VHH binders against EKC/KEOPS complex subunit cgi121 (cgi121). Designs and how they scored, part 146

Target 1, 174 residues: EKC/KEOPS complex subunit cgi121 (cgi121), of Schizosaccharomyces pombe (q9p7j3)
Amino acid sequence: MILPLFPETQVHVFVYENVSNCAAIHEQLISQNPIYDYAFLDAATILYKKQVYSAIIRALEDRRDEQMKTKTIHSEVILSLSPKTEISSAFRQFSMTKKSKNIVVVKIDSKLTEEEEFERLDKLVEGNRVEFSDEELQKLIDFKVLKKNYKLDPSTLENPLASILSSIALRGYS
Short names: E, the ipSAE of ESMFold2; O, the ipSAE of OpenDDE; V2, 0.75 times the mean of E and O plus 0.25 times the DockQ between their complexes.

## First folded at step 16 (VHH)

Design m150 (from qm1 with R108Q; framework vhh_6qgx_2)
Fold by ESMFold2-Fast, scan of step 16:
Structure m150 (fold): chain B 174 residues (1-174), chain A 123 residues (1-123)
Amino acid sequence: as target 1 above (174 residues)
Amino acid sequence: QVQLVESGGGLVQAGGSLRLSCAASGFTFSDHAMAWFRRAPGKEREFVAAITYTGSYTFYTDSVKGRFTISRDHAKNTVSLQMNSLRPEDTAVYYCAATYAWDYHTEQAYEYWGQGTRVTVSA
């Protein structure tokens, strides 16, 4: 995928359901194994494709402007999903845990094609790949988690897209 | 109330050893990575060492590799830094810090901080 403001940046997003080895993946993430250099998100926290793309765009803007707060672009994506600029809290809110069952995986700056990344991830993730679509994400979301992470009230929960995107874009000002 | 309390600092001569300890309370110690940072007077804080929440992996800044060892004790909710072969340039206030993230070298990734313990290494 090519982003209009970042045409040189290759982006891939993958969704896996019924993942049985989240504990093993988490062990690789905390050890900083370079093979696992992706943003591994808990699908319970992601409702829309635009939510993920907005976080990617914000991370890429911060990298362009030399204002990244984290060491890697993938960590910056995790931070960028949060309405606050607190790295530890953002990881607690959005990153995959050893108890996760469904995950969203983001790769930025891939030198591989989408098919080659699928081949690599198939060796790392023991689960069923599904389409990265609003329809599939809606099946995996936990609305209680979404409400808590974005501080949504009942009046915005029915159509939270604008509120979520605003929170990501205006992080640090709200 | 989250609290990180450091101890074990003091004055030591070059070539000597010190063991720093940090007692953690008020948060789930077992799911947080722990680290030590230091700051010499008039300088910025720098990363020294980190240990994952499992205790299985450790990370060190190049200048202390082979001399310092970080460890943790889940039963006591403590993290420790064994400092051997101390040098005058190790003189600093040493801070204990905790994070849920696996971005160990980034000061801003740490959510909880102790007040520090002073280490002075004389020539």
Scores: ipSAE 0.833, ipTM 0.917, lowest interface PAE 0.5, mean pLDDT 91

Design m151 (from qm1 with R108L; framework vhh_6qgx_2; at its last look DockQ between E and O 0.97; V2 from the best seeds 0.00; counts 0 for: grease 26.9 > 24.2)
Fold by OpenDDE, look of step 17:
Structure m151 (fold): chain B 174 residues (1-174), chain A 123 residues (1-123)
Amino acid sequence: as target 1 above (174 residues)
Amino acid sequence: QVQLVESGGGLVQAGGSLRLSCAASGFTFSDHAMAWFRRAPGKEREFVAAITYTGSYTFYTDSVKGRFTISRDHAKNTVSLQMNSLRPEDTAVYYCAATYAWDYHTELAYEYWGQGTRVTVSA
């Protein structure tokens, strides 16, 4: 996938449900294994495609402007999902954990087609790939976690997209 | 309240050894990677070493590899830095830090910091 604002950067997003080896994946992430150069997100924290895209765009903008706070573009995506400026908090809020069952995986700067990237990633993730859509994400979301992460209230719960996007966009401006 | 308290700093001759210790409290120690940073006179703070939340993996800046060893004690909520073959260029204030992230070399990734302990290595 190519983003209109970043035509030179190829991005792929995958969703997996019922992942059995998140603990093993997590071990590779904390060891900084370069084979696992992705952003592994807990699907319980993701409600919309636009939420993910907004974070990706924010990360790419930060890189473009030489304003990245993290070492890698994928870590920056994780940070960009958070309304908070603290990296550690962003990881706590949005990153896959050892106990995760459903995940969203983001690859930035891919040199492969979506299918090729999937084949590569499929060797790392033991789970069922589902469509990257709002419909599928809504099946995996934990609303309690979502409410906590973005401080949603009853007035915003009916349509939380605007609040989520605003939180992402205005990170560091509150 | 979160607290990181460093100890073990001091004056040592080149070629000597020191063991720094950091006592952590006020947060879930077992969920956080721990690290040591240092700031030499007139220089910016730099990464020295990190250890994952389980202690399974360690990371070092190149200049200290083979000389420094980071370890942690979960029972005591402490992290240590064994410094051997010390050099004058190792002179700095050493800081203990904690993070939930795995961006270990990034100073901004660490949410908790100690006040530091001074290490002086004489020629």
Scores: ipSAE 0.890, ipTM 0.939, lowest interface PAE 0.5, mean pLDDT 96
Fold by ESMFold2-Fast, scan of step 16:
Structure m151 (fold): chain B 174 residues (1-174), chain A 123 residues (1-123)
Amino acid sequence: as target 1 above (174 residues)
Amino acid sequence: QVQLVESGGGLVQAGGSLRLSCAASGFTFSDHAMAWFRRAPGKEREFVAAITYTGSYTFYTDSVKGRFTISRDHAKNTVSLQMNSLRPEDTAVYYCAATYAWDYHTELAYEYWGQGTRVTVSA
């Protein structure tokens, strides 16, 4: 995918359900294995495609403006999903854990095509790849996790998109 | 209430050794990476060493590689820094820090911090 504001930046987003090797993947992430340089998110935290894209755009804006808070663009995506500029808390809230079952994987600045990234990730992730769509994400979301991460009250939980996007856009300003 | 309490600092001559310890409480120690940062007089805080929550991987700044060793004890909720072949430029206040993130070199990634322990290395 190409983003209008960042036309030279390649972005790929993948969704896997029923992943059996999350503990092994997590070990590779904490060791900072460069093969695993992706944003590995717990699908329980992601409700909309726009949520992921908003975080990607915010991370790319921070990189453009030389305002990144983290070492890598993929860590910046994880931070950008959070309503607060607190790196440790953002990883706790949104990152894949060794107990995760469904994951969303983001790759920025890939030198590979989407198909080549599929082949690469399918070897690393032991699960079923599904379409990156609002319909598929809605099957994987945990509304208790979403409510806690974005501090949603019952009235906003019924249609939380605007609140989530506002939280991502205004991170660090409110 | 989260606490990180450092100990083991002091005065040592160049070429000597010190072992720093940090006792952690009030959070899930076993889920957090632990690190040591230091701040020399008139300078900003810098990364020294980190250890993953599993204890399986360690990271060091170049100037201390081969001289310092970070370790952790899950049963005691402690992280330690063994400092060998100390140099006058190692003189600093040493801080223990904890993070859930795997962005170990970034000071802003650390959520919990100790108050520090002073290390002075004389020539």
Scores: ipSAE 0.837, ipTM 0.920, lowest interface PAE 0.5, mean pLDDT 91
Fold by ESMFold2, look of step 17:
Structure m151 (fold): chain B 174 residues (1-174), chain A 123 residues (1-123)
Amino acid sequence: as target 1 above (174 residues)
Amino acid sequence: QVQLVESGGGLVQAGGSLRLSCAASGFTFSDHAMAWFRRAPGKEREFVAAITYTGSYTFYTDSVKGRFTISRDHAKNTVSLQMNSLRPEDTAVYYCAATYAWDYHTELAYEYWGQGTRVTVSA
């Protein structure tokens, strides 16, 4: 996929459920294995496609403006999901852990088609790919986690999207 | 209250060795990567070494590879830096730091910091 503001940047997003090897993937991430250069997110923290795209756009804007705080664009996506500027807490809140069961995987700056990138990723992830859609994400979300991560109160839970997106867009302007 | 307390700094002659230690409390030590950073006179604080929360992987800045060894002790909640073949250029205040992230070289990734211990290497 091509984002209008970033026409030269190819992005792919995949969703896997019932992943059996998150512990092995996590080991590769902490060891800095370049084969695993993706953003691996815990699907329990993701309710909307727009949540992911907004984080991707914010990360790309920060890269364009030379304001990235993390080493890679993929780690910057993890930070960009957070309402706060703390890298450590963003990883704690949104990244895949060794205990995760369902994941959202983001590849930025891909030189591959979606199918080619999927073939590469499918060698790394032992799970069932599902559609990247609000309908599938709704089945995987943990609303207790979402509420905590974005500090949603009962009135915003009717339409949490606006609160979540403003948290991503306005981070650092509080 | 989170605390990281460094110790073991001091004056040492070039070619000598020193072992720094950092005692951690007030957070879950076992789920954090640990690192050492240093600030030399007139310079910005820079990454020296990190160790993953498991202890299985270590990372070093190029200038210390082969001379410095980072280790951790989960039973004592400590991280250590064994510094061998010290050079005057290693003179700095050394800081212990902790992060949940795996962005080990980035100062901003570290949420907890010690107050530092001074190492002076005489020519």
Scores: ipSAE 0.686, ipTM 0.873, lowest interface PAE 1.3, mean pLDDT 92
ESMFold2 (binder alone), look of step 17: mean pLDDT 87; pTM 0.895

Design m152 (from qm1 with R108D; framework vhh_6qgx_2)
Fold by ESMFold2-Fast, scan of step 16:
Structure m152 (fold): chain B 174 residues (1-174), chain A 123 residues (1-123)
Amino acid sequence: as target 1 above (174 residues)
Amino acid sequence: QVQLVESGGGLVQAGGSLRLSCAASGFTFSDHAMAWFRRAPGKEREFVAAITYTGSYTFYTDSVKGRFTISRDHAKNTVSLQMNSLRPEDTAVYYCAATYAWDYHTEDAYEYWGQGTRVTVSA
């Protein structure tokens, strides 16, 4: 995908369910293996496509403005999902863990086509690829996790999209 | 209550060795990467070394690579920095820090910090 405000930046988003090798992937992330230079998110934390795109846009804005707080654009995506500007907490809140079952994977500045990236990731991830759609994401979300991460009250939880997007766009700057 | 308590600092002559230790409490030590940062007089804090939560991977700033070794002991909830072939340029306050993130060189990625231990290397 190409974003209108960042037409030079290629973005790919992938969703995998029933992943059996999350512990192995986590080990590669921790070692900073360059083959795993993606944002690996726990699907339990993602409810909407717009949630992911908002975080990507914020990360790209921070890179454009030379205001990135993390070392890589993919880490900046993870940070940008959080309503707080605390890197460690953002990783704890949104990153894939050894115990994750379903993951969302973001690639920015890919040198590969989307199909080539799919083939590459299918070798790294032992799970079932599903469509990046609100329908599929809604099957994987954990509303308890979502509520905690975005501090949603019962009235907001009934229709949380605007609150989530506002939290990402402002990251506590509201 | 989260605490990181450094020890082992002191005065040493150039070419000497020191071992710094950091005792961690109040959080799940086994899930956090641990690092050492230092601040020389009149300078800003800089990254020195980090170790993953598993202990399997270590990272060093170029100026200390081959001279310093970071290690951790899960049973004791400690991280250590063995400093060999010390140079006057290593004079600094050394800080222990912890993070859940795998962004080891970024100071702001660290959630928990110790108060520091002073290391002075004489010429």
Scores: ipSAE 0.836, ipTM 0.918, lowest interface PAE 0.5, mean pLDDT 91

Design m153 (from qm1 with R108S; framework vhh_6qgx_2)
Fold by ESMFold2-Fast, scan of step 16:
Parts: C-alpha cells; sequence; structure tokens
Structure m153 (fold): chain B 174 residues (1-174), chain A 123 residues (1-123)
C-alpha cells in the first residue's frame, strides 16, 4: 500500500482472527525481539481502515518532522491511535494483550512484498487471516472499548468515524 | 493511590555497593515494566535500567552494565537495583518508574514515578 502523502513508504496491514498464541507474541514484544518489529494492535480497538491509516499518517508526519515521542515508527503508530500524547496509556488502550483474540498488525518500511510478509507473519501468528476491510473489522470491534478509548458519548457510537479521525488528527497540535 | 517509594540511598565510598528498593502500590504491578532513572546534580534525568513485567528480560545503559543488576519480586511488589563498584559519576537522585509500554529507554513512556532516593559516591 502506497500513501498519497508518503509515496516512498511501503505499508502493509494484516488482520488475524481467533489467534491462539497472543501470550507468546506478547512475550516477544516486551523482549524487543526485532523479528516482531510491527505494531500489534488489539482488533477490539479498531473500527475502520481509515482509523489505522490516519494513525499511520500521523506517525509518518511525526517522523518526517523529527517529533517522534517513541523509539520506533511502529510504537509511534500505537501512540498515534490515542487521543492523548501519553505513551503508557496508549499501549494499554490499543496494543494487543496476552488475552487478545483478534489482532491488527501494521508493518511500515517493509523491504518485503505483501506475499512475503504474509509468509513471515503466518509463522509468528497462530490464527486465521481475514481481509483488512471495514466489514471484517466491524465483526471484531468491542464498542465498549472504542467508547472508552475515544471518550464517545452514546449519540456518537452509531457513527463515530469523524470523531475518531478528529481525535487522531489533533494530536501534535501546538 | 498510585505510589512508588524508593529506599536504600546514602553515602558510600568509590568502589562500594548499595542496594536500592522500590515498593509499588495502587496499580497492577505484575502488568508493568519497572525501571530506574537517575538525575545527577545539574543534569537531566537519564535511563539506568529496566526489567520487563515477567522479570525475564533486563536492559541497562552502557555505563552501568556489569556493575548494576535490576531485579523484581512479584510477591512483594518490589523492584531492586543492586549497585556494585560505584563511581563518583554514579552520584545522583535515583527514581523508580513504571510503564505499560515496551519502550524502556524513553523517559516520557513512564506513567508512574517515585520521589527519588539520593546516592552520593565520594571520591
Amino acid sequence: as target 1 above (174 residues)
Amino acid sequence: QVQLVESGGGLVQAGGSLRLSCAASGFTFSDHAMAWFRRAPGKEREFVAAITYTGSYTFYTDSVKGRFTISRDHAKNTVSLQMNSLRPEDTAVYYCAATYAWDYHTESAYEYWGQGTRVTVSA
């Protein structure tokens, strides 16, 4: 995937449902194993493709402007999903956990083709690949989690896209 | 009430040892990485050591590798820093900190902080 604002940057997004080895993956993430250099998100927190792309664009803008708050571009994606610039709470809000069942995986600056990344991730993730689409994400979302993370009132829960995108875009406004 | 309470600081001669301890309460200790940072007089705060929530992995700044050892005790909700072969350059206030993130060297990644304990190493 090529982003219009960052045509030089290769981006891949993968969705896995019914993942059985989240505890093992989490162990690799906390050890900072470079093989696991991806943003591993809990699918319970992601409602739209645009939500993920907005966070990716925000992270890439922060890298371009030398304003990254975290050590890696993938950690910056996790931070960029949060309406607050608080790294610890962003990870608590959006990162996969040992108990996650469905995950969204983001790879930025891949030197591999999409097919090669599929093969690599299939060795790391014990679950079923599904299409990265709004339809598939809608099956995996937890609206209680979404409401809490973006502080949505009941009136916005039925059509939260604009509120979510605004929350992501306003990060870094000085 | 989140609290991180450091203890074990003091005055020691170069080449000596000290053990710092940090008692944690008010949050889920077992889900958080723990770290030690220090601030020398007139300097900014810097990373010293971190330990993952499992206790299985540790990280150190180069200047303390082989001299300092970080450990944690889940039963007591305590993280410790064993400091050996202390140098005058180790003189600082030492802070205990906690984060849910796995970005251990980044000061702003830490959500909870102690008040610090003072370590003075005489030449």
Scores: ipSAE 0.828, ipTM 0.914, lowest interface PAE 0.5, mean pLDDT 91

Design m154 (from qm1 with R108M; framework vhh_6qgx_2)
Fold by ESMFold2-Fast, scan of step 16:
Structure m154 (fold): chain B 174 residues (1-174), chain A 123 residues (1-123)
Amino acid sequence: as target 1 above (174 residues)
Amino acid sequence: QVQLVESGGGLVQAGGSLRLSCAASGFTFSDHAMAWFRRAPGKEREFVAAITYTGSYTFYTDSVKGRFTISRDHAKNTVSLQMNSLRPEDTAVYYCAATYAWDYHTEMAYEYWGQGTRVTVSA
């Protein structure tokens, strides 16, 4: 996918359910294996496609403006999902863990086509690939996690999209 | 309450050795990467070494590779830095830090910090 504000940047987003090798993937992430240079998110934290795209756009804006707080664009996506500007907390809140079952994987600046990335990721991830859609994401979300991460009150839980997007776009800058 | 307490700093002559230790409490030590940063007078904090939460992988800044060794002990909730072949340019306050992220070289990625321990290497 090409974003209107960043037409030069290729973005791919993949969703996997029932992943059995999250512990092995996590080991590769902490070792900083370049093959795993993706944003690996816990699907329990993602409710909407727009949530992911808003974080990607914010990360790309920070890279454009030379204001990235993390070393890689993929780490910046993880940070950008958080309403706070605390890197460690953002990873705790949104990144996959050894115990994750469903994951959302983001690739920015791929030199490969979407189908080639599918082939590559299917070798790394032992799970069922599903469509990146609001319908599929809503099957995987944990609303307690979502409420905690975005500090949602009871009135916003029924339609949290605007609150989530506002938190991502206007987070802690001041 | 979260606390990181460094010890082992002091004065040593060039070519000597020191072992720094950091005792961690108030958070799940086994889930966090641990690192050492240092700050020389008039300079910003710089990365020295890090160890993953598993202890399986270590990272070092180029100037200390082969001279410094980072290790951790999960049973004691400690991280240590063995510093050998010390040089005057190693003179700094050394800080222990913890992060959940795997962005080890980035100072801002660390959420918990110790007070620092002073290392002075004389010529």
Scores: ipSAE 0.834, ipTM 0.918, lowest interface PAE 0.5, mean pLDDT 91

Design m155 (from qm1 with A109G; framework vhh_6qgx_2)
Fold by ESMFold2-Fast, scan of step 16:
Structure m155 (fold): chain B 174 residues (1-174), chain A 123 residues (1-123)
Amino acid sequence: as target 1 above (174 residues)
Amino acid sequence: QVQLVESGGGLVQAGGSLRLSCAASGFTFSDHAMAWFRRAPGKEREFVAAITYTGSYTFYTDSVKGRFTISRDHAKNTVSLQMNSLRPEDTAVYYCAATYAWDYHTERGYEYWGQGTRVTVSA
């Protein structure tokens, strides 16, 4: 994928359902194994493609402006999904856990094509890849988790997109 | 209420040893990484050591590798820092901190902090 504001930055997003080895992946993440240098998100927290892209753009803007709050661009993506600038809480809210079943995986600065990253991830993730689309994400979302993470009122749950994107874009400005 | 309470600081001569301890309460200790940071007078807080929530992996800043050892005890909800071969440059207030994230070296990444325990190493 090509981002208009960051045309030199290679970005790939993958969605896996029915993942059976989340505990093993989580162990690799906490050990900071460089092979697992991706943002591993719980799909229960992601409703829209635009939600993920907004977090990526925010992370890239913070890196460009030398205002990253985390050590890696992938950690910055996780932070950028949160409406607050609290790193620990953002990881608790959005990162995959040992109990996750469906995950969204983001790779930034890849020197590989989407197909090459897929082959690499296929060796790490024991699950079924599905299309990164709003339709597929809507099958995996947990609306209770989404509501809690973005503090959504019942009245906004029918069409939460604008509220979610505003929360991501305006993090730290209110 | 979340609390991290440090103990074990004091005055020691160069080449000596101290063991710092941190007692945690009010949160799920077993799912948080624990770390030690320090701040010398007039300087920013710096990372010293961290241990994953499982206790299986540890991380250290270069200046303390081989001299300091971090460990944790889930039964007692404590994290400890064994400090050997102490140097005057190790003089600082030492802080215990906890995070759910695996961004261990980043001070901002830590959600819970203790009040600190003072370590003075004389020449």
Scores: ipSAE 0.812, ipTM 0.904, lowest interface PAE 0.5, mean pLDDT 91

Design m156 (from qm1 with A109S; framework vhh_6qgx_2)
Fold by ESMFold2-Fast, scan of step 16:
Structure m156 (fold): chain B 174 residues (1-174), chain A 123 residues (1-123)
Amino acid sequence: as target 1 above (174 residues)
Amino acid sequence: QVQLVESGGGLVQAGGSLRLSCAASGFTFSDHAMAWFRRAPGKEREFVAAITYTGSYTFYTDSVKGRFTISRDHAKNTVSLQMNSLRPEDTAVYYCAATYAWDYHTERSYEYWGQGTRVTVSA
């Protein structure tokens, strides 16, 4: 995908369900294996496509403005999903774990096409790829996790999109 | 409630050795990466070494590779830094820190910090 604010930045987002090797992937992430330079998110934390795109845009804005708080653009995406500007908490809230079953994978600055990245990721992820769509994400979300991560009350839980996007967009407001 | 308590600092001559220890309590030690950072007089805090929550991988800043060894003991909730072949430029206050993230070199990644232990290496 091409983002209107960052037309020269190549972005790919993949969704995998029923992933059987999350423990192995997590081991590669904590070892900082460069082959795994993606943002690996727990799908239990993602309800909307716009949620992911808002975090990507925030991370790209911080990179453009030389305001990144993390070492990599992919770590910055993970941080940008969190309402708090606190790296450890953001990883605890949004990153995949060894117990995850469904994941959302973000790649920024790939020189590969979406299809080529898919072929590469298929070698790393033992699961079923599904469409990156609100409909598929809504099958994988854990509303208890979402409510906790964004501190949603009953009045916002019925239509949380605006609240989630505001939480992401207001980070780094100067 | 969270505590990281460093010990083992002191004065040592160049070429000597020192072992720092950090006792962790009040959080799930087994889920967190542990690191050592240091601050020399008049300088900012810099990364020294980190160890993953599994203990399987370690990371070092270039200036200490081959001289320092980080390790952890899950039974005792401790992380240690064995410092060999010490140099005057290793003089600093050494801080123990914990993070859930795998962004080990970034100071801001660390959620919990100790108060530090002073290491002085004389020429």
Scores: ipSAE 0.835, ipTM 0.918, lowest interface PAE 0.5, mean pLDDT 91

Design m157 (from qm1 with A109T; framework vhh_6qgx_2)
Fold by ESMFold2-Fast, scan of step 16:
Structure m157 (fold): chain B 174 residues (1-174), chain A 123 residues (1-123)
Amino acid sequence: as target 1 above (174 residues)
Amino acid sequence: QVQLVESGGGLVQAGGSLRLSCAASGFTFSDHAMAWFRRAPGKEREFVAAITYTGSYTFYTDSVKGRFTISRDHAKNTVSLQMNSLRPEDTAVYYCAATYAWDYHTERTYEYWGQGTRVTVSA
């Protein structure tokens, strides 16, 4: 995918359900294995495609403006999902864990085609690929986790998208 | 209350050794990576070493590789830094820090910090 404000930046987003090797993937992430240089998110935290894209755009804006708070663009995506500029908390809130079952994987600046990234990721992730769509994400979301992460109340649950996008856009500027 | 309490600092001559210890309480130690940072007189705080929550992987800044060893003890909720072949340039206040994230080199990553212990290495 090509973003209008970042037309030279390659972006790929993948969704896997029923992943059986999350503990093994997590071990590779904490060891900083460069093969695993992706943003590995817990699908329980993601409700909309626009939620992921907003975090990607924010991370790319921070990189462009030389205002990244983390070492890698993929860590910056994880941070950008959080309504607060607190790296440790953002990872606790949004990153995959050893006990995750469904994951969303983001790759930025890939030198590979989408098909080649699929082939690479399919070797790393033991799960079922599903379409990156609002319909598929809605099957994997945990609304208790979502409400806690974005501090949603009953009045915003009828249209949480606007509140989520606002939280991502206003992170670090309030 | 979250607390990280450092000990083991002091004055030592070049070529000597010191072992720093950090006792952690008030959070789930076993879920957090632990690190040591230092601040030399007149300088900013810099990364020294980190250890993953599993204890299986360690990371070091280039200037201390082969001389310093970070370790952790799950049963005692402690992280330690064994400092060998100390140099005057190692003179600094050493801080213990904790994070859930795996961006170990970035100071902003760490949510819990100790008050520091002073290490002075004489020429």
Scores: ipSAE 0.797, ipTM 0.891, lowest interface PAE 0.5, mean pLDDT 91

Design m158 (from qm1 with A109E; framework vhh_6qgx_2)
Fold by ESMFold2-Fast, scan of step 16:
Structure m158 (fold): chain B 174 residues (1-174), chain A 123 residues (1-123)
Amino acid sequence: as target 1 above (174 residues)
Amino acid sequence: QVQLVESGGGLVQAGGSLRLSCAASGFTFSDHAMAWFRRAPGKEREFVAAITYTGSYTFYTDSVKGRFTISRDHAKNTVSLQMNSLRPEDTAVYYCAATYAWDYHTEREYEYWGQGTRVTVSA
């Protein structure tokens, strides 16, 4: 994918359902294994493609402006999904866990093509790859988790997209 | 309700040893990485050591490698720092900290902090 404000930045997003090895992947993440340098998100927290894109754009803007709070661009994507600037809580809210079943994986600055990243990730992730689309994401979302993460009320919950995007773009401003 | 309480600090002569302990309560200890940071008078807080939530991996700043050992006890909800071959430059207030994230060396990653325990190493 090509982002208008970041045309030189390679971005790939992958969705896996029914993943059986999340505990093993999580061990690799906490050990800081460089092979796993991706943003591994729990699909229960992601409702729209635009939600992921907005977090990526925010992370890239913060990197451009030398305002990243985390050490890696992929950690910055995880932070950027949160309406708050607390790194630990953002990871608790959005990152995959050892008990996750469905995941969204983001790669930024890949030196590989999308097809080559597919081959690499398919060796790391034991699950079924599905299309990165709103239709597929809406099968995997947990609305209770989404409501809690973005503080959604009943009026917002009927059409949460604008509220979610505003929360990501405004960086905690109401 | 979150609380981290350090203990074990004190005065010791160069070449001596101290064991620091941190008791954690009010959060799910078993899901958080634990770390020790220190701050000497007039200096910024710096990373000392960290241990993953599983206890399987540890990380140390170069100046303490081989001298300090971090460990955790999930049954007691404690993290400990065994400090051997202490040097005057190890003099600092030592802080216990917890994070759900996995970039252990960065102060900003840590959500919960203790009040600190003072370590003084005389020449």
Scores: ipSAE 0.751, ipTM 0.880, lowest interface PAE 0.9, mean pLDDT 90

